# Miniprotein binders against q56419, part 128

Target 1, 326 residues: q56419
Amino acid sequence: MEGRTLEEVQEEVFKRHGVLVPKKELEDLAKALEEAGLLLTEKVEARLKEEEEKLKRERPMRLAGLSYPEGEREARAFLEAFRASYPGEGEEARVLLMPHLEPSRVPEVYGAALAALEKTPPPERIYLVGVAHRPLKEKAAALPVPFQTPFGPALPDLPALQALDALLPFELFNTPLAFREEHSLELPLFFLKGRFPEARVLPLLVARRSPELGEALKVVLRDFPGLLVLAVDLSHVGPRFGDTPLTRTLAEEARRRDLGFLERLAEGEPEAALAFLGANPTRIDGVEVVASLLPLLRERKGKVLAHRLDLEAPTLSAVGAGTLVL
Short names: E, the ipSAE of ESMFold2; O, the ipSAE of OpenDDE; V2, 0.75 times the mean of E and O plus 0.25 times the DockQ between their complexes.

## First folded at step 9 (miniprotein)

Design o12 (at its last fold request DockQ between E and O 0.92; V2 from the best seeds 0.86)
Fold by ESMFold2, fold request of step 15:
Order: sequence, then C-alpha cells, then structure tokens
Structure o12 (fold): chain B 326 residues (1-326), chain A 84 residues (1-84)
Amino acid sequence: as target 1 above (326 residues)
Amino acid sequence: GSEDLEEELEQAIEEAEELAEQVEEHEEAGRVDEAIEAYYKLAKELARISELARRLGDEELFRRAWREAIKAYDRARELLEKTK
C-alpha cells in the first residue's frame, strides 16, 4: 500500500478477483505489516549496537573453521603447508603486498608472502592496510582492539595508533562495525601473526583513496618503525563483478594489467603504476590503497615473487592475487 | 560549496589558536601530560586546516599548516621522550 488509498486497493482487488474485501480488513492487515516491519528494524538496530559495543573491546575470529583452522596446532601445520606451496626463497621486505583472497584459491601466493617474512627481521609492529568492503564514515579507519587468531591475540599498537590519529584531518576510530566481517584484515593477519607472534598491529582499512593517510604514516613510521603490509587483491573480471563472461582474451588482459601494475610498483614508480591502469578496466582493487600510500612507495624498488589470476569456472569470473616485496 | 569550506577553515583556525594557548599554559605550569595531549589535539586541528586549505586551492596554507602539524606532533613526541 505504498502511496495508494485503501479504497484504491479495494477497487483493484475487486476488479482483478471479483471479491470485495472490507476496508477494515485491509486496514488491519496494513497495520500488522507496518508493526512487524518496525519491530524487525528495531531488533536489527539493537543487534548491531550490541555488536558495535563488543567490537570496541576485541575483534573475534570470523573465519576460523572456514578459511583456516581454529586450533593452534592445526593452524601451524596450515602455515607450513602454505609455505611449501611456494618452492622459492623470499627477500627481506620493508613493504609487503599480499592478497586477501581466500587462501586455498592462491596457496603459492600466500606461500611467497611467508617466504618473504622468513627473510624479514621480526618487526616491533605491523601496519596492516586492507580494503574496506563495508562503507566507512571516513576515507580510512582503524580499530584499536585485540584481533583474535589461532596463535593468540594480535595486540594493537595503541601509542602508534594514537599518534597516527593525531596527524589525520578526521577521526581514525570511526566505524567499528566495518571491521566485523572484514576478511582483508583477518586473512592476512593469520599469516602475519603466525610468523611474528610478538608484533603489535595497526589494523587499517581504506575505503576511498586518502593521500593524507600516507603523509601521516610517513611521519608515524619515522617514530614507530615497522613492517608495512598492503593486503590487496588485483583484477576482478567476469559476471560476478558486473562484466561479460570470462574469455581467454579478458583473462590475458587481466594478467597483463596485474603484472604491469606490480612491476611498476617494483620499480618504485607508484604513480606510473596507477597511470598504467587508466580507467582500471579490470577493476584492480588495490588502487585505492596504493593511491593512499604513495609517499611510502616512491623510489622503493623490489621484486614480484608470485602472481595468479584465479579462475572461477562456476561464475565465469576471475580474481588476481600477487606477492610483491619492496 | 566554497563558502562552507571557508567557514570551516575559519573555525578550525580559531580552534587551533585556542589549542596553541593551552599548550603554552600547560608547558609553563609543568603539566606535561596535559601538554602532550594538547599538542596532539593541536596537530590534528592543523592537519584539518591543511586539508581544508587544499580543497580551497590555497597551496601555500596547505603546505604551511601541514608543516605546523608536524611541528606540534614532534613537540608532543619530544615531551614523551623526556619523560622516559
């Protein structure tokens, strides 16, 4: 009864079905539907508020038993299996780009990240920068609480987070609910915490490019040195992403875009990497994070360790993932 | 619109001036923890001034306010280091 009078509805029912429904019965039905809708909305709002308050204290595992084992012993074996999926050696990273795609889909890409971590001195803290899949109130956000893992809680670096907040033109701690299901932090953190159990974490999300975040991080990293991790995926092509079905030509283009992007980053040329993508026709989702962090990526040379465009036959789609050390 | 940004900038400058007075008062009184907190708040307001200036196309204020934000931040860090 969206904008219609009850008499209009009554006339339409009679015209279509030959039955005159009394106005009172239509009124009673409309009232009941309205009350049920309002009550459901109030229940959802109460549940979201409750979840928000819990997230102000800790962020629990959401993907244990789905993407990785919940038990610590099995989780360590899981890490070792992923490392074994990459037959090469890594290199020391000051900056690591790694995926957040489901680990079982790109095991050697995560294995390459583990190989890089083997060569990396244990950092005091990790700046973990993911991609917000839910809206943020600002361009970027952090959640300054322990993140639970099978290896114990990943503790926040509160002094570094407070220092970062002090250099931003917006409140950094702005959208707790956006972290509730955010796999772009949880999946990379599993691997990072497993290798660096003593490191504290700055769990950061980018929704929209924030050059001010990169400038602030440059200052904060001077005083709070640590490992910078860009937890991003690459090309997204096919119907799952609003595109035509995957073809050999589209897959080849996605691979070229992914590798061209990564290679330009590896040359210390992040602006050239973004320019290479143009309108970003294969929807590389790492662009917003890279565009935010330009001051930290310029003139830093490195190496692409792994790449895969993972094909999703059931959806005729694909997602790219890579590992880059700088 | 541009008029809304200019009003926000004027208000942010006023807030930064008030914070600058607070940091002076706290430092002179030896209230180190309060001075550190005030310096962090001042840095944040100067970062806000810097961003508003950028959006208004004032490149000189954009760079100057950011430099001042870093100075306020650095002062807070110096005070924290002295109290170690």
Scores: ipSAE 0.858, ipTM 0.954, lowest interface PAE 0.5, mean pLDDT 92
Fold by OpenDDE base, look of step 10:
Structure o12 (fold): chain B 326 residues (1-326), chain A 84 residues (1-84)
Amino acid sequence: as target 1 above (326 residues)
Amino acid sequence: GSEDLEEELEQAIEEAEELAEQVEEHEEAGRVDEAIEAYYKLAKELARISELARRLGDEELFRRAWREAIKAYDRARELLEKTK
């Protein structure tokens, strides 16, 4: 590394490829590079290119054995335990809002989602809309490949994805590397695939609000009916997100905003839900997704099934999670 | 700036006109698969025109281009269903 810091390389890779490489991985790579006489940037680029080529065929599990079991039998037991954590009954969903937070943090919220899915007839396809936690080239993206799960691959609906691309003013199939580590799709997909093994999937990421996406999807849903899933978290508060340590006051404000947002969505008033948040001072994660899907959320009445604000004790921070059926 | 968007809009209109000609040629020749592909490309270009028009504040073109995008899409879908 002639003159560049690991931070500078990390920033350059992030700017060029939209991938944040962990410092430890860069350190290991830097050592390997010093031994090989190669520039860190060239090896990182070569590795990223290899990963991109792999993503043309499939998206492998990244959180198997960490967030959920890798084995199918254990994965089924995991689903049953999560369902058991929610004591209520679900309702039939045409639209499901569910979290993408680490499942162990909010088991009853995922349990509520499973309860709703039990009352939902098996869809032919699932429109799974997650949050891009990494930069996208466009406002939204899709990855038209199988996503690996413990229940087998979630297969893409290629005809529906093609139809959606045809109605978007940008290339839908962009930034494949953003999907590599994106948990906002992987975690909800575990539960969805476990419940609906035969459903095809449209894995979508939103980085910025795209009203065009909602209008396009409204047309596509006419010809390609399916379950719409918003995989979004709610408030993000505390030091990890730029606030003071979690207090009762801060937690009450986060809950107020989360519930006020979900309740307005449940009344079929998504514009009112967005307006209620204003500048979004508690950083509700799903704002850009909801703002993109307004045409599909308008006038749809439903029910809030669960909500939790979960404390991350090591950082004295908290993340909100909810389950909403429309 | 606005000038860049106007240039992009002009280019997108030209591309849509070329695609419309290609669609006609493919349909007249009975090249159904090529016609379907061209209609999807046309729909996409019309959607792009719609978005550019919106950004430029041309509300009439915005709405018109979007309606035409849906028509192109619908024609592609009609041809696809006939081939099944």
Scores: ipSAE 0.850, ipTM 0.951, lowest interface PAE 0.4, mean pLDDT 91
Fold by ESMFold2-Fast, scan of step 9:
Order: sequence, then C-alpha cells, then structure tokens
Structure o12 (fold): chain B 326 residues (1-326), chain A 84 residues (1-84)
Amino acid sequence: as target 1 above (326 residues)
Amino acid sequence: GSEDLEEELEQAIEEAEELAEQVEEHEEAGRVDEAIEAYYKLAKELARISELARRLGDEELFRRAWREAIKAYDRARELLEKTK
C-alpha cells in the first residue's frame, strides 16, 4: 500500500474480486501488515548485524566440500591434479591474472596459474583483487580478517591494509557482508594459500572502476611489495547472460575478444586492452578491476599461459577464463 | 550537484588543515604514535580533496592534493620505520 490511497486499494480489490472492503477493515489490515513488516525487517536487520559481527573475527569457508575438498590432504591432492592438467612450464609472475570461475570447468587454466606460482619466489603478501558480486557501499572494499582455507587461515596484512586505507578517499573496510559469500576471492585464495602458505593477504573487491585504488596501490606496493593477483573471468556469452544461444561463430568471437584483451595486457597496454573491448558495456568479468589497476599494469610485458572458453551445454552459454603473467 | 561537491571540498580542506595542526602538535610533543596516526588521517583527507577536485574538473588541485597525500603518507612511513 505504500504510495497508494486506501480508496485506490478498495477500487482495485473491487475490480479484481468483486468485493468492497470497508475502510476500517483495510486500515486494520494495513496496520497489521505494517507491524508484521516491521518485525520481519527488525529480524532481518538483527540477523545481518549478527553476521557482520562474526565477519569482524574471521571469514569462514563457504565452498569447502562443493568447489574444493574440506580436508588438507584431499585439498593438496586436488591442487596437484590441477597442476598436472597444464602440460607447460610456468613463468615468474609479479602480476598474475587468473580466473575465479568454478575450477573444475577450466582445470588447465588454474594449472597454468599454479605453474606460474611455482616459478614465483614466495611473496610476503598477496594483493588479491576480485570482483564484487554484491553491491558495495563504495567502489571497492576489503575485509581485514583471517580467511579460512583447508590449508589453514590466510592471515590479513593489517599494516599494508591500513596503509592502503590511508591513501583512499573512502573507508576501505566499508561492506563486510559483501565478503560473506564471495567466490572471486575464495576460489583463487584456495590455490594461492596452497602454494604460498606463509603469505599474508590483502583481500580486495572492486564493484566499479576506482582509479584512486590503483594509484593508492602503486604507492603501497612500493613500501609493502608483494604479488598482485587479478582474480577475473573473461567473456560471458549466451542466454544465461542475456545473449542469444551460443553458436560456433559467437564462441569464436568470444575467444578472439578474450585473447585480444589478454594479449594487449601482455604488451603492457591496459588502456588499449580496454579500448579493444569498445565503449559499450562488456561481458568480460573484471573490466572494472583492470580499469582500476591501470597504474600497476602499464608497461608491464608478459605472457598469456592459457585460455579456455568453457561451454555450459544445458544453457548454451559459456564463460572465458585465462592465465596471464606480467 | 557541483555546489554540494564544492561544500564537501571546503569541509575536506578545513579537516585537512586541522589534521596538519594536530600532526605538528604531536611531533613537537614527541608523541610519535599519535603523529603517525594523524599523518595517515591527513593523507586520507588529502586523497579525498584530490578525488573531489577531480570530480569538479580542477586538475591542478587534483594533482597537488594527491602529491600532498603521498607526502603525508611518506612521513608516517618514515616515522614508523624509525620506531621499529
């Protein structure tokens, strides 16, 4: 009834059901519904505050037993299987672009990321930049708590997070609840923690392009050197994503789009990579991450280690995934 | 609109000026930890001034405020390194 008069409500009920409801009965019903709505809102708000308070202490695993094994031994065997799926050797990474797509869909791509991590000296910290799948109060956010993994907790780099917060025009720790269920951090973190168990982490989410984040990170990385990881998926094509059903031609176009984007990043030309996708909204996940991190990607040459467009046959849709070392 | 952004910018400048005074007071008093905290807060307000200036199309203030934010941050880092 919000924004409608009682008379308008009476008229609509009469039109649809042929019954005239007395004004007093409608008023009593409206009051009861408002009181019930207030109780439901209070209960929901209390639950959200409770979840938010829990997230001040730690971020629990959400995808253990679903996307990766719960036990450490089984998790180790799982990592070895992914590494084995990539026949090539890795290359040392200062910046690593890897997917956050369900790992079982693109094992060779995660295997390539693992190969790169094998060639990379253990970093003291990892700047893990994922994509927000829920709204953030600001353009970006971080959660400064231990993230649980089968390999033990990934500890936050609190001094580096505070340094980053000091250089941002907004509160970095602004939306804890956005981290409660966030696979763009949890899935890459599983692989990163398995390979670098001693590294501390800066778990960062980007919702919208934040050039100020990239500028601040450039300064912080000078004082807190570490591995920069962009956890991003590539093309999203097909009906699941609001497009026409996937055809061979559309799949080929998506592969060319993904590879054209990655190759331009590999040439140290991130602005050219973004321009290649065009001015129109793109379905490449992580465009907002790349646009935010331009100062960290310019003039860094590297190599595309792997790319796959994974077909989801039931929906005639596909998601692209790649591994890029810079 | 832009008038709201201009008001926010004026408030951010006032806050930065107050923080700069607090930094000087803490340094003169030998309160190193409080000076570090105040420098980080000053850097944040300068970063905010930089972003508001960018949104208002003031490229000169944008660049100057960001440079000052980095300087405040660097001073906090220098103090922190000396105490550990």
Scores: ipSAE 0.863, ipTM 0.956, lowest interface PAE 0.5, mean pLDDT 89
ESMFold2, look of step 10: ipSAE 0.850; ipTM 0.953
ESMFold2 (binder alone), look of step 10: mean pLDDT 87; pTM 0.855
ESMFold2, fold request of step 15: ipSAE 0.834, 0.853; ipTM 0.949, 0.954
ESMFold2 (binder alone), fold request of step 15: mean pLDDT 87, 87, 87; pTM 0.856, 0.857, 0.855
OpenDDE base, fold request of step 15: ipSAE 0.823, 0.819, 0.823; ipTM 0.941, 0.940, 0.941

Design o13
Fold by ESMFold2-Fast, scan of step 9:
Structure o13 (fold): chain B 326 residues (1-326), chain A 84 residues (1-84)
Amino acid sequence: as target 1 above (326 residues)
Amino acid sequence: GSEDLEEELEQAIEEAEELAEQVEEHEEAGRVDEAIEAYYKLAKELARISELARRLGDEELFREAWEEAIEAYDEARELLEKTK
């Protein structure tokens, strides 16, 4: 019983890291992983198949009762509290960049997003682009099923999803299981559904830059106009992310880095935003999303509504979060 | 390698040619729903040709195939608009 062949493992390592692993070392590793129960078996595959079939019908919201309230009334009060956390006025958005980290860590940033949504006419559909936290079979994926929320089910825009799939060089619905545990979609969707309960959704995940996704989305948006939402976090700094412990200097560098990136996007210069990040290296998960969506971001003038660097004191680490309207 | 990409490109071109014939057959027979599905499949194969051409450095084929992908997609959309 084998999950992956040694040839497939060797090829994956070579493609990802440019290193060829000797056969004996791969065999020793595979034996250790099998003994540890990490290799896929027929039983594991059967369980995954069952979970996939369940997800084809309906995606569960796993953070309900943890990151946001389960009941509609309590969820509505929660949204009002987050909106109140941001003292400013919103701006109308055709493109919205918002975070996907735990909302309670940056309430004013989510409040800014809510302020922008208040100024935005209700869209017929939302293109919700998040970041894959699990491997995808392709560069990007979508899942065409209803998503349960405290405000009722968020329905997929099936015609728009099929149109998008038709313009992509790969199967769009390629990794259903990646959507089972995906907070980059679940957390923004909670806020979006609360504000726009009638909008249909195109839930999209990006794992690696896919220029073909951006080109296809530009065409689809002509026929299926809607709100484009980039659900991305900004700088990831400190030991939790493999970096040195946070200092005042490192925190200030991260803030300047995040704002420099967002301000270039606000000027309609996404290539300049990416080049700025290339010159000043950091772990911004939004890089792959922005690089994929270049055709949708060029020449769109906008405004940065909020930015915060959330400090995780126990690990001396931080994550940047921002709200940008275009 | 480029040899594998070239083989994949050849296969995508053959599939696109077959889908173009299916589109013509369905349109001539008045099978609108089947024509729409065939146009979407044709657009997808043309998108694959475009991406493979880009990876092979064939900028002209990349542009031509992507333009044809959009045309096939637009034909499907036009047929869908006529059926509501």
Scores: ipSAE 0.812, ipTM 0.943, lowest interface PAE 0.7, mean pLDDT 86

Design o14
Fold by ESMFold2-Fast, scan of step 9:
Structure o14 (fold): chain B 326 residues (1-326), chain A 84 residues (1-84)
Amino acid sequence: as target 1 above (326 residues)
Amino acid sequence: GSEDLEEELEQAIEEAEELAEQVEEHEEAGRVDEAIEAYYKLAKELARISELARRLGDEELFRRAWEEAIKAYDRSRELMEKTK
């Protein structure tokens, strides 16, 4: 009914159904729809407040039974199958870049991440930085509650989170609902908790580049050392992402873009990595994360362990995924 | 606009000055827990001053405010370590 007159609605009904609906009945219908809209808005608001209240206590699993098994025993076997899918040795990581797309699509890439974690001494805490898929009130956010996993709850590092909040020009705990359904945290966390069950976590989301986050994290990591994890996917190409249908040439270009980005990060040159993606809006969701964390990535050399461009033949589209240790 | 940012900066400076005074009073009185909390609040206000200064193009204030934010944060951490 938005911007339409009752006369326009009446004319449209008559043209389609050959019935002239009395003006009063259309007015009553419009009132009922408007009232239903208000009730729906009120119910949605009430439900969101209820979910927000629940998120003050814990963050439940959303992808258990879908992307990974619910039971601990089955989850453990699932995790070990991913490790087995990567034939190489890992490298010790102080910074780990890993994907957050559906794990079954790129098992060798997640296997490479697991291999790196196997070579890494157990950290006291993990700074898990994902990408916000929902709007945040600020450029970044965190949720200071236990995150449920099949391996038990991943406990928040409250002192480290409070330290981080104290050095930020905005409230860190600003959008709890953005964490309700967030695969860029949940999927990497499954693997991280399976490998480091005793590690506490700082679950962080970046929506827009926040240099102040990287600057604050550099200070906090000095007092609260831990493993930094960037949970980011690489190229998004094809019609599913507003691009032309995937061709062999476009797939080769996407692989070149992904590898060029990762290799520059591996040389400790994150500004060069960002510049390499060119003047176009990036189809790599990790750009805002990397741009926010520059102080933590500069002059840190490492190695690309795995890369894959996952092809979705029915849509002629693809998503890139990689594992990088720094 | 810039006028709004300038007003926000003035308010943040006033808040930081008040917090600095509260910190000094708590330390002189031996109120360690209150000093710890006040130092974290001071660090946050100094971080806000640094960000507002950056947005206004005041590079010197940006640097000084961020350095002071780290000092306030460090002092809070030092006091926490002493109290265990």
Scores: ipSAE 0.852, ipTM 0.951, lowest interface PAE 0.5, mean pLDDT 89

Design o15
Fold by ESMFold2-Fast, scan of step 9:
Structure o15 (fold): chain B 326 residues (1-326), chain A 84 residues (1-84)
Amino acid sequence: as target 1 above (326 residues)
Amino acid sequence: GSEDLEEELEQAIEEAEELAEQVEEHEEAGRVDEALEAYYKLAKELARISELARRLGDEELFRRAWEEAIKAYDRARELFEKTK
């Protein structure tokens, strides 16, 4: 594409700066860059292999001290502050939709999720379904290791994960590195582990709609009942997401799309929720999760507890977040 | 193309048939843990057959294979209750 010979580079420098760089100097520089590139490639590959091996044992915290406190005492105070930010009462959840957006941006929405968990009997396990922000080898993946939190490790439900894998047409444990830095699991898990410290977890990522995942989960939930959590953000609008700068009209459209989507889910009509979005200028990352989990969402009625469209002023962009109980 | 999917389907059916035989052998021999593992592997191959059939437009095989996958899975769960 930009292939330039050393002779062409030498000629260009001479024309612009009146300096003839000796060919030997250019050759030496090219060789040094090539050698540095090979060493960097080897180091990157070695580091990825090390990270992958570490992920066979545990998933460490990445956002501790940034998005939530590292210490257990401070983390518990943080949860209490978020619960206090929501003035309403919760509802018992069999299915909980909550955000994975930076918590400090939408504290009332996370507070509403905490209120719902407060009304929910402690589950033996949590099916935590997030969205993949990095490529997966398959449409969905899981990582069957302890996830570290300030409240201690969230332990995987290995029998339930094995049962799920047995009903899928692909290997469930297919992309460990995708879990190394994944806020759609880490941020909701912080709140879930704080409220249900004894619950085991099935950490699941969806990259593209997988109806086979929903059908398999429907079967597994019969034998391994638990709380289903959809950790999804709603509309993504503005330049940061490829749109024009946020206007009142675009913000109103985003709110209408978010609420229309959530309200149809609350009526137990997930197909209607997906159809409502149609060809949409807003990017709701929950679409692929809902489309995958249709069998678990049909005919389940519930309530939207909170919704916010969070404005990101520096980028003139916004992200929607909501809490829905089913 | 569809020819590649048909070939993959044939391979999955062969694997499922072998696993079904392994299940019978383990059960007859009283090897409950091995039978449990074989039933989970059988369920997975049946799930693969179901998905390949769906992609090929074979609605009847899609439905039948998925029903058989659930049966194999249920049998594995029954065996697990006996081995706990």
Scores: ipSAE 0.822, ipTM 0.941, lowest interface PAE 0.7, mean pLDDT 90

Design o16
Fold by ESMFold2-Fast, scan of step 9:
Structure o16 (fold): chain B 326 residues (1-326), chain A 84 residues (1-84)
Amino acid sequence: as target 1 above (326 residues)
Amino acid sequence: GSEDLEEELEQAIEEAEELAEQVEEHEEAGRVDEAIEAYYKLAKELARISEEARELGDEELFRRAWEEAIKAYDRARELLEKTK
């Protein structure tokens, strides 16, 4: 329907196909299409409800065989190859910022994250904070089920998730379907589970700035200490992201914005990091995560281990990725 | 708008007051599991009050409500630790 009259539809069919369709036939067709649309909507709704019910039990792998190997042995070799791609040594992390971009595009950045994890004592739990790429009913969400990996299932920390839910002004477990296909959790989790197979996980998604999430997490971390992981990408530049085609100058500006942001976080000044970006407009999806977690990032000094601006040549676009330990 | 936030705030305050009474009743009766559940629910409603206060620009109410949310949460945690 789209607000068009039957007369307008009839005229368009005549102009395009040279056939005058009687108004009654168009009315009958419109009713049949509307009825078919309702049936398709019912089938889609039934399928989504079925998928949602499945997600109450577990979250299956979606990127196995595409972004990482399905088999445990091959997955282990893959992880070791990424570590070998980074020539430096890591540093212990209380907070780790790492990317969720396709790993093969920024191997040294993921290698730096693995180096940091090698220097980090095994945590009892990991607070894995990613970015929602599908709509959430609330500013943030979690899914309290096992996440499958080639290294076995990453088990949820149910007591810690329930404690977090109790301190939030919204229902934490609000959008299970948003987790069905979410690479900002799945890709970092592959590396984290490979390094810390015994750690339980709090898989968290941020859609919009939620200061209440950071405030609640600060309290929960006191009772349930663990490793905080911010799984975020940095600058998004170029036509794929609604920007002008990438030039050498724009790439240099994006690199400076990324590094300026990360360096201010490394000084324990997350408000200064956000203010720096406000003066230098950019499409950093990590902004909403950092802004949500301010209480956990203040006065925590660290080091930028790696940074890369990855070029997507066909679209003259690029995505920044970095590894920061705090 | 702000009118909707004020209505939500009033509802959250009423719910928190009811939960505070339920918590006291469960504790006096020795119903530990029900007291824990009620404390977690109380913490959540106090967190809602604190967020609505923030949206309305009431920094003092935000601080007080958030402090009370943490106290309710801490009491639930203390009771949970005792049920080892």
Scores: ipSAE 0.844, ipTM 0.937, lowest interface PAE 0.5, mean pLDDT 89

Design o17
Fold by ESMFold2-Fast, scan of step 9:
Structure o17 (fold): chain B 326 residues (1-326), chain A 84 residues (1-84)
Amino acid sequence: as target 1 above (326 residues)
Amino acid sequence: GSEDLEEELEQAIEEAEELAEQVEEHEEAGRVDEAIEAYYKLAKELAKISELARRLGDEELFRRAWEEAIKAYERARELLEKTK
């Protein structure tokens, strides 16, 4: 009851509905609601413990049959269709920035990422850095288990993950449940596993800027070389994101901010890219990842291969997506 | 607050000193696996010292502790490579 007495509840019901509810009926209702709340809490806690235990063994697919096909043959055809949507030849990537937005919304952008992967020698491991969409106990986290895909499980690089954990001032494996449903890892991983089926992965989530993560990764990458993938989306504008309805002017501002950010990263100037955005008024979620990984992005020149601002017409909102090779 | 950070720093320094002694003991005794584990734990405590020093504005300790964290990590890697 939000701190209200039964007498106050009776009075409120009488004023709003013109009926006087007997005190016993209100008492019975309050007791039933309290009991239902207790049962729901116990059931939710039991379910969360069960899910956490499952995540100690593997991370199952959540978006198969929704964002990508469940079957291997259908998944291969799907991936090749995205590649075909981009007319360019791509370039070799040492660092790849790609989106985690629903692929069907920006097929040419994913196609550009696939083109870059075609020109890239198969890495022994992939450092896949996504954005946490659920709270983490620390600034960043990893989950050291196989991630299921239609192309088979993406296996964790346990020695590299242990090395990374040893150089961090916090426990790296701190929030398993945050990985239960995380499209910023699952969607890019689908494409990466399809192209590099033998590569092991370090699935990493960033919730808040962690310069200590970038410094630790710089050391670990020396001993465990691999492909660094930043799985980030760009501008988020419109009412869905707590903003004004999308106008032509706001859309052009979002595109300008997205491209200015990407072009500065392409010049090997990640600090300049962050400074260009200032207060990040269009909510580019890649800011926290880039700010964490500064030592890995400095002085690496590259190219922006694709950029799209995807319009969500029913909500008058939009999300930017891009592919950058460094 | 800063008082809590100072207490955490003191605790981390004590832990790092104990781990450094454990590392020496394990290496002298030829307990390679235990030495590797202790070196990784030492690296982590030194990384904690580095981060706490940064938050307290002690730039000298921040840099020194991070350098020592890397050295402990590198020593663990050297031992791991020798056991392959």
Scores: ipSAE 0.859, ipTM 0.953, lowest interface PAE 0.5, mean pLDDT 91

